VHH binders against q9w197. Designs and how they scored, part 5

Target 1, 300 residues: q9w197
Amino acid sequence: RLRLQDIPALTQDHCRMRDPAEVERIINEFVIGGPERMQIVSDFDYTITKQRTEDGGAVPSSFGIFNACQSLPENFKAETDKLYHKYRPIEIDPHMPIAEKVQYMIEWWTKSGELTSGFPFDQSEIDQIASKYTHALRDRTHEFFADLQRLGIPTLVFSAGLGNSVVSVLRQANVLHPNVKVVSNFLQFRDGLLDGFQQPMIHTFNKNETVLNETSEYYDLVHTRDHIIVMGDSIGDADMASGVPASSHIMKIGFLFDHVEANMKKYMDTFDIVLVDDQTMDVPRTLLSLIEKQHKLNLE

## First folded at step 14 (VHH)

Design v1
Fold by ESMFold2, fold request of step 15:
Structure v1 (fold): chain B 300 residues (1-300), chain A 123 residues (1-123)
Amino acid sequence: as target 1 above (300 residues)
Amino acid sequence: EVQLVESGGGLVQPGGSLRLSCAASGFTFSSNYYIGWVRRAPGKGEELVAYIYPSSGNTWYADSVKGRFTISADISKNTAYLQMNSLRVEDTAVYYCARGSPVHWKSWGFDYWGQGTLVTVSS
């Protein structure tokens, strides 16, 4: 039986847990089950990519990569910024009922699709912009994905961002192995022109089993994988795997960077492990190493 | 109808070379697809040997074949290749060509498989 005090990566000051005994219990369940029971569900923006670089430079979001493309119409960025400033406050309003918020999210995505329609667009430009950010992934992401592939662990990158950018960054970073699948918003084309986004649109309030059941047979494909690591950088990411059976064991890892003191309690209430200003994959990698190596020793 | 047809297998002595081909039909290579070679030796499980994203040229190799095998694709011929050099007895297997996508997927890993081509390395 592993104890947390014997796992150095989990005893660091920036690694926070509201319930260390529960984390310890889940780790030991993962070790008992081994790699064959594992799956990963991760957000992309500021979860696989860094929240900050060493030199303090910005890391663009997946939509930010698209918005940097020179082939977009003049004023496209200004028009998308207007939509953002109208709808973002609604999205995060703590008082508005969720059912009402969903109606505004549908309105937002509809208008975004209308803006992203009726003109030609050079998709190769996304690859050109994305190539600048293949080194802006969390430290040791390459090793993390190599281990996931070697261990045969299904890995879902679940993003409400722009999937075209997500795929481009991951592919060019050489981490988009066959065990990695992407569910996200993708550009749609008709007769050589942009035609908004492929349906259904993924937003904050349906980034869960609702979209996964509609757009894939995901749960059928991973039904034997009831040990889940969820990774995200926002509160909404914690629910990405909520559609799994209640008998499942889920470890939720949250990356906290902005407004740490103000957000600490909410993150601690939501995630099992909260990593403060951690721009690495070291904790997830440590969990994989324990699962593989200690499981093998137990079979001995 | 999507089809993958392997060819180029055969008997070769240790240290020899073979080139496998995977002719694809029913789809064209694009950035959203990867083509892989998976081998299965008698009594063994499947081993992913290599894969390529044909339109971007990104490749990957298993440690067991790195430096000896080279995967490539010719988009104009809609064909992927596996050049196998310095062959060893343990490379003996049925080699399958397979297609997958990180975006357009119905199974984890690969969605479409060829029938396989036998490679035997013995003296």
Scores: ipSAE 0.818, ipTM 0.928, lowest interface PAE 0.7, mean pLDDT 90
Fold by ESMFold2, fold request of step 15:
Structure v1 (fold): chain B 300 residues (1-300), chain A 123 residues (1-123)
Amino acid sequence: as target 1 above (300 residues)
Amino acid sequence: EVQLVESGGGLVQPGGSLRLSCAASGFTFSSNYYIGWVRRAPGKGEELVAYIYPSSGNTWYADSVKGRFTISADISKNTAYLQMNSLRVEDTAVYYCARGSPVHWKSWGFDYWGQGTLVTVSS
């Protein structure tokens, strides 16, 4: 039986837990079940990519990579900024009912699609911009994905950003192995021209079983894998795996970087492990190592 | 319909070489597809040997074959290849060509499989 005090990565000051006993319990369940019962669900922007770099360089969001492409119409950024300023306050409004917010998110997506229509676009522009950021992934991401592949652990990258950018960054970083699948918003093409985004729209309020049931056979493919690690950088990411059976064991890891004191309580109430200003994959990697090695020792 | 047809298998001596081919039809190579070689030795499970994203050239190799096997693709022929050098008895297996996508998927890993080609490494 593992104890938290014997796991150095989890005893660091920046590694916070509301309920350490529950974290310990979940880790031991993962060890009992082994790699064969594991699955990973992770956000991309500022979860697989860094929230800050050591040199202070910017890490664009997946949509930011698209917006840097030269073939976009000259007024494109100004028009998308107008939509952002109209809809972002609605998205984050603490008082508006979610059902009403969803209607505005549909409006936002529809208008964004209209702006992103009627002109040619070569996806290689995304690849060119994305190539600049393959080293902006969290430290030891390559090792983390190599371990996931070796252990045969299904890994879902679930993103409300732009999937064309997500795929490009991950592929060029040599981490997009066959066990990794991407569910995200993708560009739509008609007759060689951009035609908005493929449906359904993924946004803050449906990045969960709603989208996964509509867009994939995900839950059928992972039904034997009831031990889940969820990784995210925002409160909304904590429920990405909420469609699994209630009997499942879920470890939720949150990467907290902005306004730490103001957000600490909310993150602690939401995630099982909160990592403050941690720009690495070391905690997830430690969990994989324990699951593999201690499970094997228990069988021996 | 998507088809993958392997060729190039056979009997070779230890230390020898073979080149496997995987002719694809029903789709064109793109950034959203990868082609892999998976082998199944008698009485053993499946092992992913190598894969390639043909449009970008990104490759991966299992530790068991690094330095001995090379995967490649010829987009104009819609064909992937596995050059196998310095073959060992433990490389004996049925080798399957397979296609997958991180975006367009029906199963985890690979969605379409060839029929396999037998490689036997024996004195």
Scores: ipSAE 0.806, ipTM 0.923, lowest interface PAE 0.7, mean pLDDT 90
Fold by ESMFold2, look of step 14:
Structure v1 (fold): chain B 300 residues (1-300), chain A 123 residues (1-123)
Amino acid sequence: as target 1 above (300 residues)
Amino acid sequence: EVQLVESGGGLVQPGGSLRLSCAASGFTFSSNYYIGWVRRAPGKGEELVAYIYPSSGNTWYADSVKGRFTISADISKNTAYLQMNSLRVEDTAVYYCARGSPVHWKSWGFDYWGQGTLVTVSS
């Protein structure tokens, strides 16, 4: 039986929990089940990538990587910024009903698709920009993904960003192993010209079974994996695994960096573990290590 | 129809070399596909030996074969290769070529498999 006080990574001051006893219970259930019952569901932007670097350098979002491509039309960035300033406040509005927000997210996606249409674009430009940010992944991400591969743990990178960037960063960082799948928004092409995004649109409010049932048959592939680690940097990420049939235990890890005091209560109410200004994979890695090592000891 | 056809297996002495080929058809190599070599020894499970993303050249090797095996791809021939050097008796297995994608996937890991080619390492 593991106790939290004997797990150094979980006793750090920046590691916050609303219910430490529940975290302890879930960890021990994960240990009982072993790696064979585990799956990972993770956001990409500011969850696998850092929220800040030690040098103070910017880490672009997956759309930010695309927007930095120089072959885009001269006014593309400005028009994209106009859309962001119109729709971002709606996305984060605490009072607007989600059903109403969904209409605005569809508008945002549609207009973004229109901007992203009718000109040639070589996807290799995304690779060039992305190559600069393979070192902006959380510390020990390479080790984390190597462990997931070695343990055979299905890993879904579920992103409302731009999948072309997500895949490029992960592949170039040598972490996009066969156990890793990416569900995200991807560029559509027609005769060498951009033609918006592939269907269906993924946004903050449908990052769940709505998208996964339509695009990936994800749940059929993980039906034996009812122990889940969810990782995200936004409140909306906490429910990415809610549609997994017969899920028994879910550990939700939230990475909190922006507006810590203002967001602390929301994050503590939503995530089982809140990591404040943690730019590493150390907590997820510690969980994997415990699951593997202690499960093995229990069998013998 | 997606098809993967392995060739190059056979009997070889310990310390010898073999080169396996995997001819692909029904799809073209791209950033979204990886080609792997998976082996199955008698009475043992599957072991992923190596994989490559052909269009970018990114590769991975199992610790058991690092330094001895080299995976490569020739995009113009739509063919992947596994060069196996310094072969050991424990490398004896049926070797399968397989294709997967992190984006266009129907199953976890690999979606399409070849029929396999037998490699026997024996004096």
Scores: ipSAE 0.829, ipTM 0.932, lowest interface PAE 0.7, mean pLDDT 89
Fold by ESMFold2 at other seeds, fold request of step 15:
Structure v1 (fold): chain B 300 residues (1-300), chain A 123 residues (1-123)
Amino acid sequence: as target 1 above (300 residues)
Amino acid sequence: EVQLVESGGGLVQPGGSLRLSCAASGFTFSSNYYIGWVRRAPGKGEELVAYIYPSSGNTWYADSVKGRFTISADISKNTAYLQMNSLRVEDTAVYYCARGSPVHWKSWGFDYWGQGTLVTVSS
């Protein structure tokens, strides 16, 4: 039986837990169950990518990569910024009922699709911009995805951002292995012109079993994998695996960077492990290494 | 309809070389598809040997074949290749060409498989 005190990565000051005994219990369930019971569900923006870099460079969001493309209309970025400033406060409003927020998210998406329509666009521009940010993934992301592939662990990158950018960054970083699937918003084309985004829209409040049941056979394909690691950088990410059976063991890892004191209590109430200003994959990698070590011993 | 047809298998001596081909139809190579070679040896499970994203050229190799095998693709012919050099007896297997996508997927890993081509390495 593993004890948290014997796992150095989990005893670091920036690694916070509301209920360490529960984290320890879940880790031991993962280790006993082995890699064949594991699945990963992770956000992309500021979860696989860094929230900050050491050299002071900006890390764009997946939509930010698209917005940097040269062939976009002159006013495109200004118009999308106006939509962002109108709808983002609604998205994060702590008091508005979620049902009401959903209606505004649909409105935001519809208007964004209208802006992203009626002009030609060369998708290779996304690849060109994305190539500049393969180094902006969390440290040891390459190793993390190599471990996941070696262990045969299904990995869902579940993003409300722009999937064209997500796929481009991950592929160019050489981490988009066959065990990795991406569910996100993708550009739609008609007659060589952009035609908004493919349906259905994915936003913060349906980035869960609602979208996955509607758009994929994900849960059928992973039904034997009831040990889940969820990774995210925002409160809404904690629910990405809500469609799994209640008997499942879920480890929720939250990456906290902005306004740490103001957000700490919300993150601690939501995630099992809160990583403060951690720009690495070291904690999730540690969990995988513990699982792999015991798995190899069991095969002897 | 997606179809993958392997060719180029056969008998070869240890240390020899062989080139497998995978002719694809029913789809065109794109950034959202990868083509892999999976082998199944007698009495063994399946092993992913290599894969390539044809439009970007990104590749991956299993440790068992690194430095000996090279995967490539010719977009104009809609065909992927596996160049196998310095072959060993343990490379003996049926080799399957397979297609998958991180975005357009019906199953985990690979969605479509060829019928396989036998490679036998013996003296």
Scores: ipSAE 0.825, ipTM 0.929, lowest interface PAE 0.7, mean pLDDT 90

Design v1
Fold by ESMFold2, fold request of step 15:
Structure v1 (fold): chain B 300 residues (1-300), chain A 123 residues (1-123)
Amino acid sequence: as target 1 above (300 residues)
Amino acid sequence: EVQLVESGGGLVQPGGSLRLSCAASGFTFSSNYYIGWVRRAPGKGEELVAYIYPSSGNTWYADSVKGRFTISADISKNTAYLQMNSLRVEDTAVYYCARGSPVHWKSWGFDYWGQGTLVTVSS
């Protein structure tokens, strides 16, 4: 039986937990269940990519990579920034009812699709820009994905961003192994021209079983994997695995770096583990190593 | 629709070489697909040996074959290859060519498989 006090990565000052006993219980369930019961569900932007670099450089979002492409219309960035500034505050408003927010998210994606239509675009341009940011993944991301592959753990990268960028960064970083799948918004093309995004639309409030039930046989494929690690950098990410059976054990890891004092209570109430200004994969890697260690002992 | 046809298997002495080919049809290597070689030895489970993203050239190798095996792809021929050098008795297996996609998927790992080609390494 593992105790948290004997797991150094989990006792560091920047690693916060509202209920350490519950975290300990879940870890022990994971360890007893082994890798064959595990699955990972992770956001991409500022969850697999860094929230900040060591030198303070910017890390673009998956849409930011697209917005840097040369072939975009002259006013494209300005128009997308206008939509962002209008709708982002609504998306994160703590008081507006979800049903009303969904209406605004539909407006946002509809208008964004209209802006992203009617001009030529070559996917290779995204690849060129993305190549500049393969170094901006969290430290030890390569090792984390290698461990997941070795352990045979299904890994879903679930993003409301732009999947064309997500895939490009992960592939060029050599972490997009066969056990990793991406569900996200993808560009649609018609006759060599952009034609908005492929359906269905993914936004903050349907980035959960709603989208997964509509887009894949996901739950049939992972029905035996009721031990889940969820990773995200925003409150909305905590619900990405809500479609699993109620008996499932879920460890929710939240990466907090922006307005830490103002956001701490909400993150602590939402995530099981809150990592403050942690730009590494060290905590999720530690969980995998504990699972693997006991798995090997059980085989002896 | 999608078809993968392996060739190049056979009997080889330890230390020898073989080259496996996987001719693909029903999809183009120029997209978000990867091609892998998976082997199954008699009485053992499946092992992913190597994979390649043909469009970008990114490759991966299992530790058991690093330095001995090389995966490659020829986009113009829509064909992937596995060059197997310094073969050992432990490499004896049926080798399957398989295709997957991180985006267009119906299963974790690979969603289309060839029929397999037998590689036997013995004296």
Scores: ipSAE 0.823, ipTM 0.928, lowest interface PAE 0.7, mean pLDDT 90
Fold by ESMFold2 at other seeds, fold request of step 15:
Structure v1 (fold): chain B 300 residues (1-300), chain A 123 residues (1-123)
Amino acid sequence: as target 1 above (300 residues)
Amino acid sequence: EVQLVESGGGLVQPGGSLRLSCAASGFTFSSNYYIGWVRRAPGKGEELVAYIYPSSGNTWYADSVKGRFTISADISKNTAYLQMNSLRVEDTAVYYCARGSPVHWKSWGFDYWGQGTLVTVSS
């Protein structure tokens, strides 16, 4: 049986847990089940990408990559900024009921889609901008995805951002292997012009079974994978796998960077492991290593 | 409909070379698709040998073939290729061309498969 105190990556000061005994229990259940019972569900923006670079700079979001493209209309950024300033405070409001927030999120994405319509656009612009940020993935992301592929672990990148950017960054970083699938918002084209986003719309509050039930192949494909690691950087990410019908054990990893003191209690109440200003994949990689190596030793 | 047709298999001696082709129809190569070669050897399971994203040129190779096999694609011909050099007896298998997508998918690997082409490496 593994003990947390014998796992150096999990005893670092920046690695926080509200209930270390529960984390230890889940790790040992993962070890008993082995890689064949595992699946990964991860957000992209500020979860697979860094929340900050080594020089302290910011990393653009998947929509930020799109917004940097040259062919966008002159006023596109200004209009996008107006929508952001109106709706972002609503999205993060700690007191507004979720049902009310959902109405505003639909309004936001509808208006964003209308703004993203009626002009030509070439995916290569996103690819060019995205190429500048393949180095801005968390340290050892390449190794993490190589391990997932080698172990045959289904990996869902589940993003409310812009999938065109997500796919481009992951592909150019050479981590978008066949065991990795992306569910996100994608640009729609009609007659060679942008026509908003493909349906259904994905936002922070439906990035869960609501969208995944409509992707019915997902649950059928992972029905034997009842051990789940969820990775995210926001409170809403913790529920990405909550609707998996047969899940038995879920480990939730949260990456906390902004307003650490103010957010610590909420993150600790929500995630099983909270990583403060950790710009690496070292903890997820440690879990995979334990699952593979200790499971194999137990079978011997 | 989507169709993948392999060709180029045959008998070759150890150390020899062979070139497989995979002619695709029913879709065009794009950033959202990858083409792979999967082999099934007698008495063994399936092994992903290599894949390519044709539009970007990104490739991947299994350790067992790295340095000996080269995957490539010609977008204008809608065709992928596997150049196999320095062949070994253990490379003997039926080689399947397959297509998948990280965004348009029915499975965690490949959704459409060719009929397979036999490669035999024998003295």
Scores: ipSAE 0.829, ipTM 0.932, lowest interface PAE 0.7, mean pLDDT 90
Fold by ESMFold2 at other seeds, look of step 15:
Structure v1 (fold): chain B 300 residues (1-300), chain A 123 residues (1-123)
Amino acid sequence: as target 1 above (300 residues)
Amino acid sequence: EVQLVESGGGLVQPGGSLRLSCAASGFTFSSNYYIGWVRRAPGKGEELVAYIYPSSGNTWYADSVKGRFTISADISKNTAYLQMNSLRVEDTAVYYCARGSPVHWKSWGFDYWGQGTLVTVSS
């Protein structure tokens, strides 16, 4: 039986837990079940990519990569900024009922699609910009995905960003192995021209089983995998695995970088492990190593 | 309809070489598809040997074949290849060509499979 005190990566000051005993219990359940019961669900922007680089360079979001493409109409960025400033406050409004917010998210997506229509665009522009950021993934991301593949662990990258960018960065970083699937928003093309986004829209309020049931056979394919690691950088990411049975064991890892003191309580109430200004995959990798190695030792 | 047709299998002595081909039809290679070679030895499960993203050229190899096998693709011919050098008796298997996608998937890993081609490495 593993004890947290004997796992150095989990005893560091920047690694925070509201209930260490519960984390320890879940880790031991993962060890008992082994790799064959595991699945990973992770956000992309600022969860697989860094929130902060050592040299102070910017790491764009997946939409930021698209918005940097030169073939976009000259006023495209200004128009997308206008939509963002109108709808983002609604998205995060603590008082508006979710049913009302959903109507505005549909409106936002519709207008964004109209703006992103009627002109030529080539995926190669996204690929060119994305190539600059394959080194801006969290430290040891390559090793993390290699371990996931070697262990046969289904890995879902679940993003409300732009999937064209997500896929491009992951593929060029050589981490997009067959065990990795991407569910995200994708550009639609008609007759060589952009035609908005493919349906359905993924947004904050449906980034859960609602979208996964409509867009994939995900839950059928992972029904034997009731040990889940969820990774995210925002409160909304904690629900990405909500479609699994109630008997499932879920470890939620949150990457906290902005306004740490102000956000600490909410993050600790939401995530099982909160990592403060951690720009690595070291904690997730430690969990995989424990699951594999201690499971094997227990079988001896 | 999507089809994958393997060829190039056969009998070869240890230390020899073979080149497998996988001719694809019913779809064209793109950045969102990968082509893999999976082998099944007698009485064994499946082992992913290598895969390639044909449009970008990104490749991967299992440790068991690194340095001996090379996967490649020719987009103009819609065909993937597996060059197998320094073959060992342990490489004896039916080799399947398969296609998958990280974004367009109905099955985990690979969605479409060829019929397989037998590679026998024996003295």
Scores: ipSAE 0.833, ipTM 0.934, lowest interface PAE 0.7, mean pLDDT 90
Fold by ESMFold2 at other seeds, fold request of step 15:
Order: structure tokens, then C-alpha cells, then sequence
Structure v1 (fold): chain B 300 residues (1-300), chain A 123 residues (1-123)
């Protein structure tokens, strides 16, 4: 039986837990169940990529990579910035009901799709820009994904960003192994021209079982894997695995970087583990190492 | 209709070389697909040996073959290859070519498989 006090990565001051006993219980369930019961569901932007870097460069979002492409129309960035400034305050409004916000998110993505239509575009330009950010992933991401592959753990990268960028960064970073699948928003083409995004659009408020049931066979493929690690950097990410059976054990890891004191209560109420200004994969890697260590002992 | 056809298997002595080919049809190599080689030895389970993203050239190798096997792809021929050098008796297996995608998937890992080609390494 593992105790939290004996797991150094989980006893660090920046590693916060609203209910340490529950975290301990879930860890022990994961260890008893072994890698064959595990699955990972992770956001991409500022969850697999860093929220801040030490190299002096900015880390663009997956849409930011697209927006940096030179072949886009001259007014494209200005028009997308206008949409952002109109809708972002609505997205983050603490008082507006979610059902109302959903209608504005649909409006936002519809208009974004209209802007992203009617001109040619070469995917290789995304690859060129994305290559600049393969080294802006959280420290030890390569090792984390290698461990997941070795342990045979299904890994879903679930993103409301631009999937073309997500796939490009992960592939070029050599972490997009066969056990990793991406569900995200992808560019659509018609008659050789961009035609917005493939439907349905994924936004903050449907990035959960709603989209996964509609767009994938995910739950059928992982039905035997009731031990889940969820990783995200925003409150909405906590619901990414909500379609699993109620008997499942879910460890929700939240990466908190921005406005820490203002956001701490909400993150602590939402995530099981809150990592403050942690730009590494060390905590999720520690969980995998504990599972692997006991699994090897059980095989003896 | 997706089809993968392997060729190039056979009998070879330890230390020898073989090149396996996987001719693909029904899809074109793109950033959305990877091609892998999976082997099954008698009395053993399946082992992913190597995979490649043909469009970008990114590759991966199992520790058991690293440094001895090379996976490659020729986009113009829609064909992937596995160059196997310094072959050992434990490399004896049926080798399957397989395709998967991080985006277009029916199952975890690989969605389409070839018929397999036998590689026997013995004196």
C-alpha cells in the first residue's frame, strides 16, 4: 500500500490537493489495476505544450501556429482578432449560463469558418511553423509518451484547438505513437480551397462525452480501461472523460499558471491534483512509474 | 478499399539481410497515416518492430531491432520497406505490414493489416 508521504513528486509545495486521502486511494487503485486498466485523456494547448518557457520565445496555441502562416489573406489575422475580442469575454464570463454561452461559441466558430474559406492553403506551411515548437513541450514529454507506448496505455489528445497543428507538433516531436489518438478541429477543403472546419466543431463546452460519442468510437475501444488520468490547463478540461462509467477511478491533473490566487479555489474544487507553475510531465510520469514498478513485481 | 501486400520474406542465414516491402493501395501516404511492421514468432505474441510516418519520415524502432532494421517509405510508389540487417535466429517470425492513423481510426494502434510474409533465420 503506497502512502503519499513516500512519493516525493507529490509532496512538493507546488503540488496541491483538496483531498490527499482520495488522491492516495486512486493511486493505489491504479497500482493494483496495472497498466492494462489505464487510459490517458489530455488537452494539448498549454497542457502538453508549456504555459511558459525559459527560451525567451512565445508558445503559440495550435490556432496560433495556423495564424502565423504566410499564405493567409492579409486581413485574416485582423479579422480573427476581432472575433476573439468579441467572443473571448463571453467564453470566460462567470455569470452567463452555459447554455447561452454555447450559442455564442457556435456563432464564433461559424464566423471563424467563414473567414477560413475560399482560398488555397498548403498544409506544409503548418508543418514549417510547428517545427519551431517541438521543443516547447513540457519537460520530459518525450519520456512520458515513450512510457505510455511501452505500457500499452491508450492516450487521447482531446483539443478544441486546431488538430492539424496538434498532429504536426506531436509527430515532429516523435511522440505521436500508435497508442496516441487525436480528437480536435480539423481544416476542411472543397475543390482545392479551404472550406472552414470539419463538423462538428469542438469548443470549451462540448469537449466531453458529447463530442466523443458523436465523432469517435473511443468509449467502445477503451471499455475495459476504467482507470483514467485526465490532464488539462483550464476548468473545462476536467470533463473530458465524463462519459466513463460511474465506477471508474479518475485522477484529474490541472496545470495552473495564470492568476494563481484568483483561480486557486476553482482549480482545487475541479482537479484532484493542481500543479502550480509546473512546466514538466514529472507528476503524471511518477504515477506511471508507480504502476509499472508494482506491475513488474506482480509478474515475478 | 485499403489493401497492404507484403513481399520479400524467405529463408536467410544468421548475419544475413532481407528487405521486406509493403505495397499500399486504397489510400495515399499522408500526415494522417503511419505504416508499421509487426511480427509474430512461434509461441510468442505480437511485437511492433518499427513504424514510419511516410509524409514526414519520422520513425520508431523497438529496442530488439534498433540499429539492425531500417524502415523507409517511397511515396511515389506508395510502398514502405523494412531493411533487416544482421539477422538473428530470434528474428524468425511472420512479419505483417499494418496501417494506422492518429486521426482516422477504427481500433487502437493499427486498422488495416497485410497477409504477412514469413522470415526464417536459420543455418
Amino acid sequence: as target 1 above (300 residues)
Amino acid sequence: EVQLVESGGGLVQPGGSLRLSCAASGFTFSSNYYIGWVRRAPGKGEELVAYIYPSSGNTWYADSVKGRFTISADISKNTAYLQMNSLRVEDTAVYYCARGSPVHWKSWGFDYWGQGTLVTVSS
Scores: ipSAE 0.832, ipTM 0.933, lowest interface PAE 0.7, mean pLDDT 90

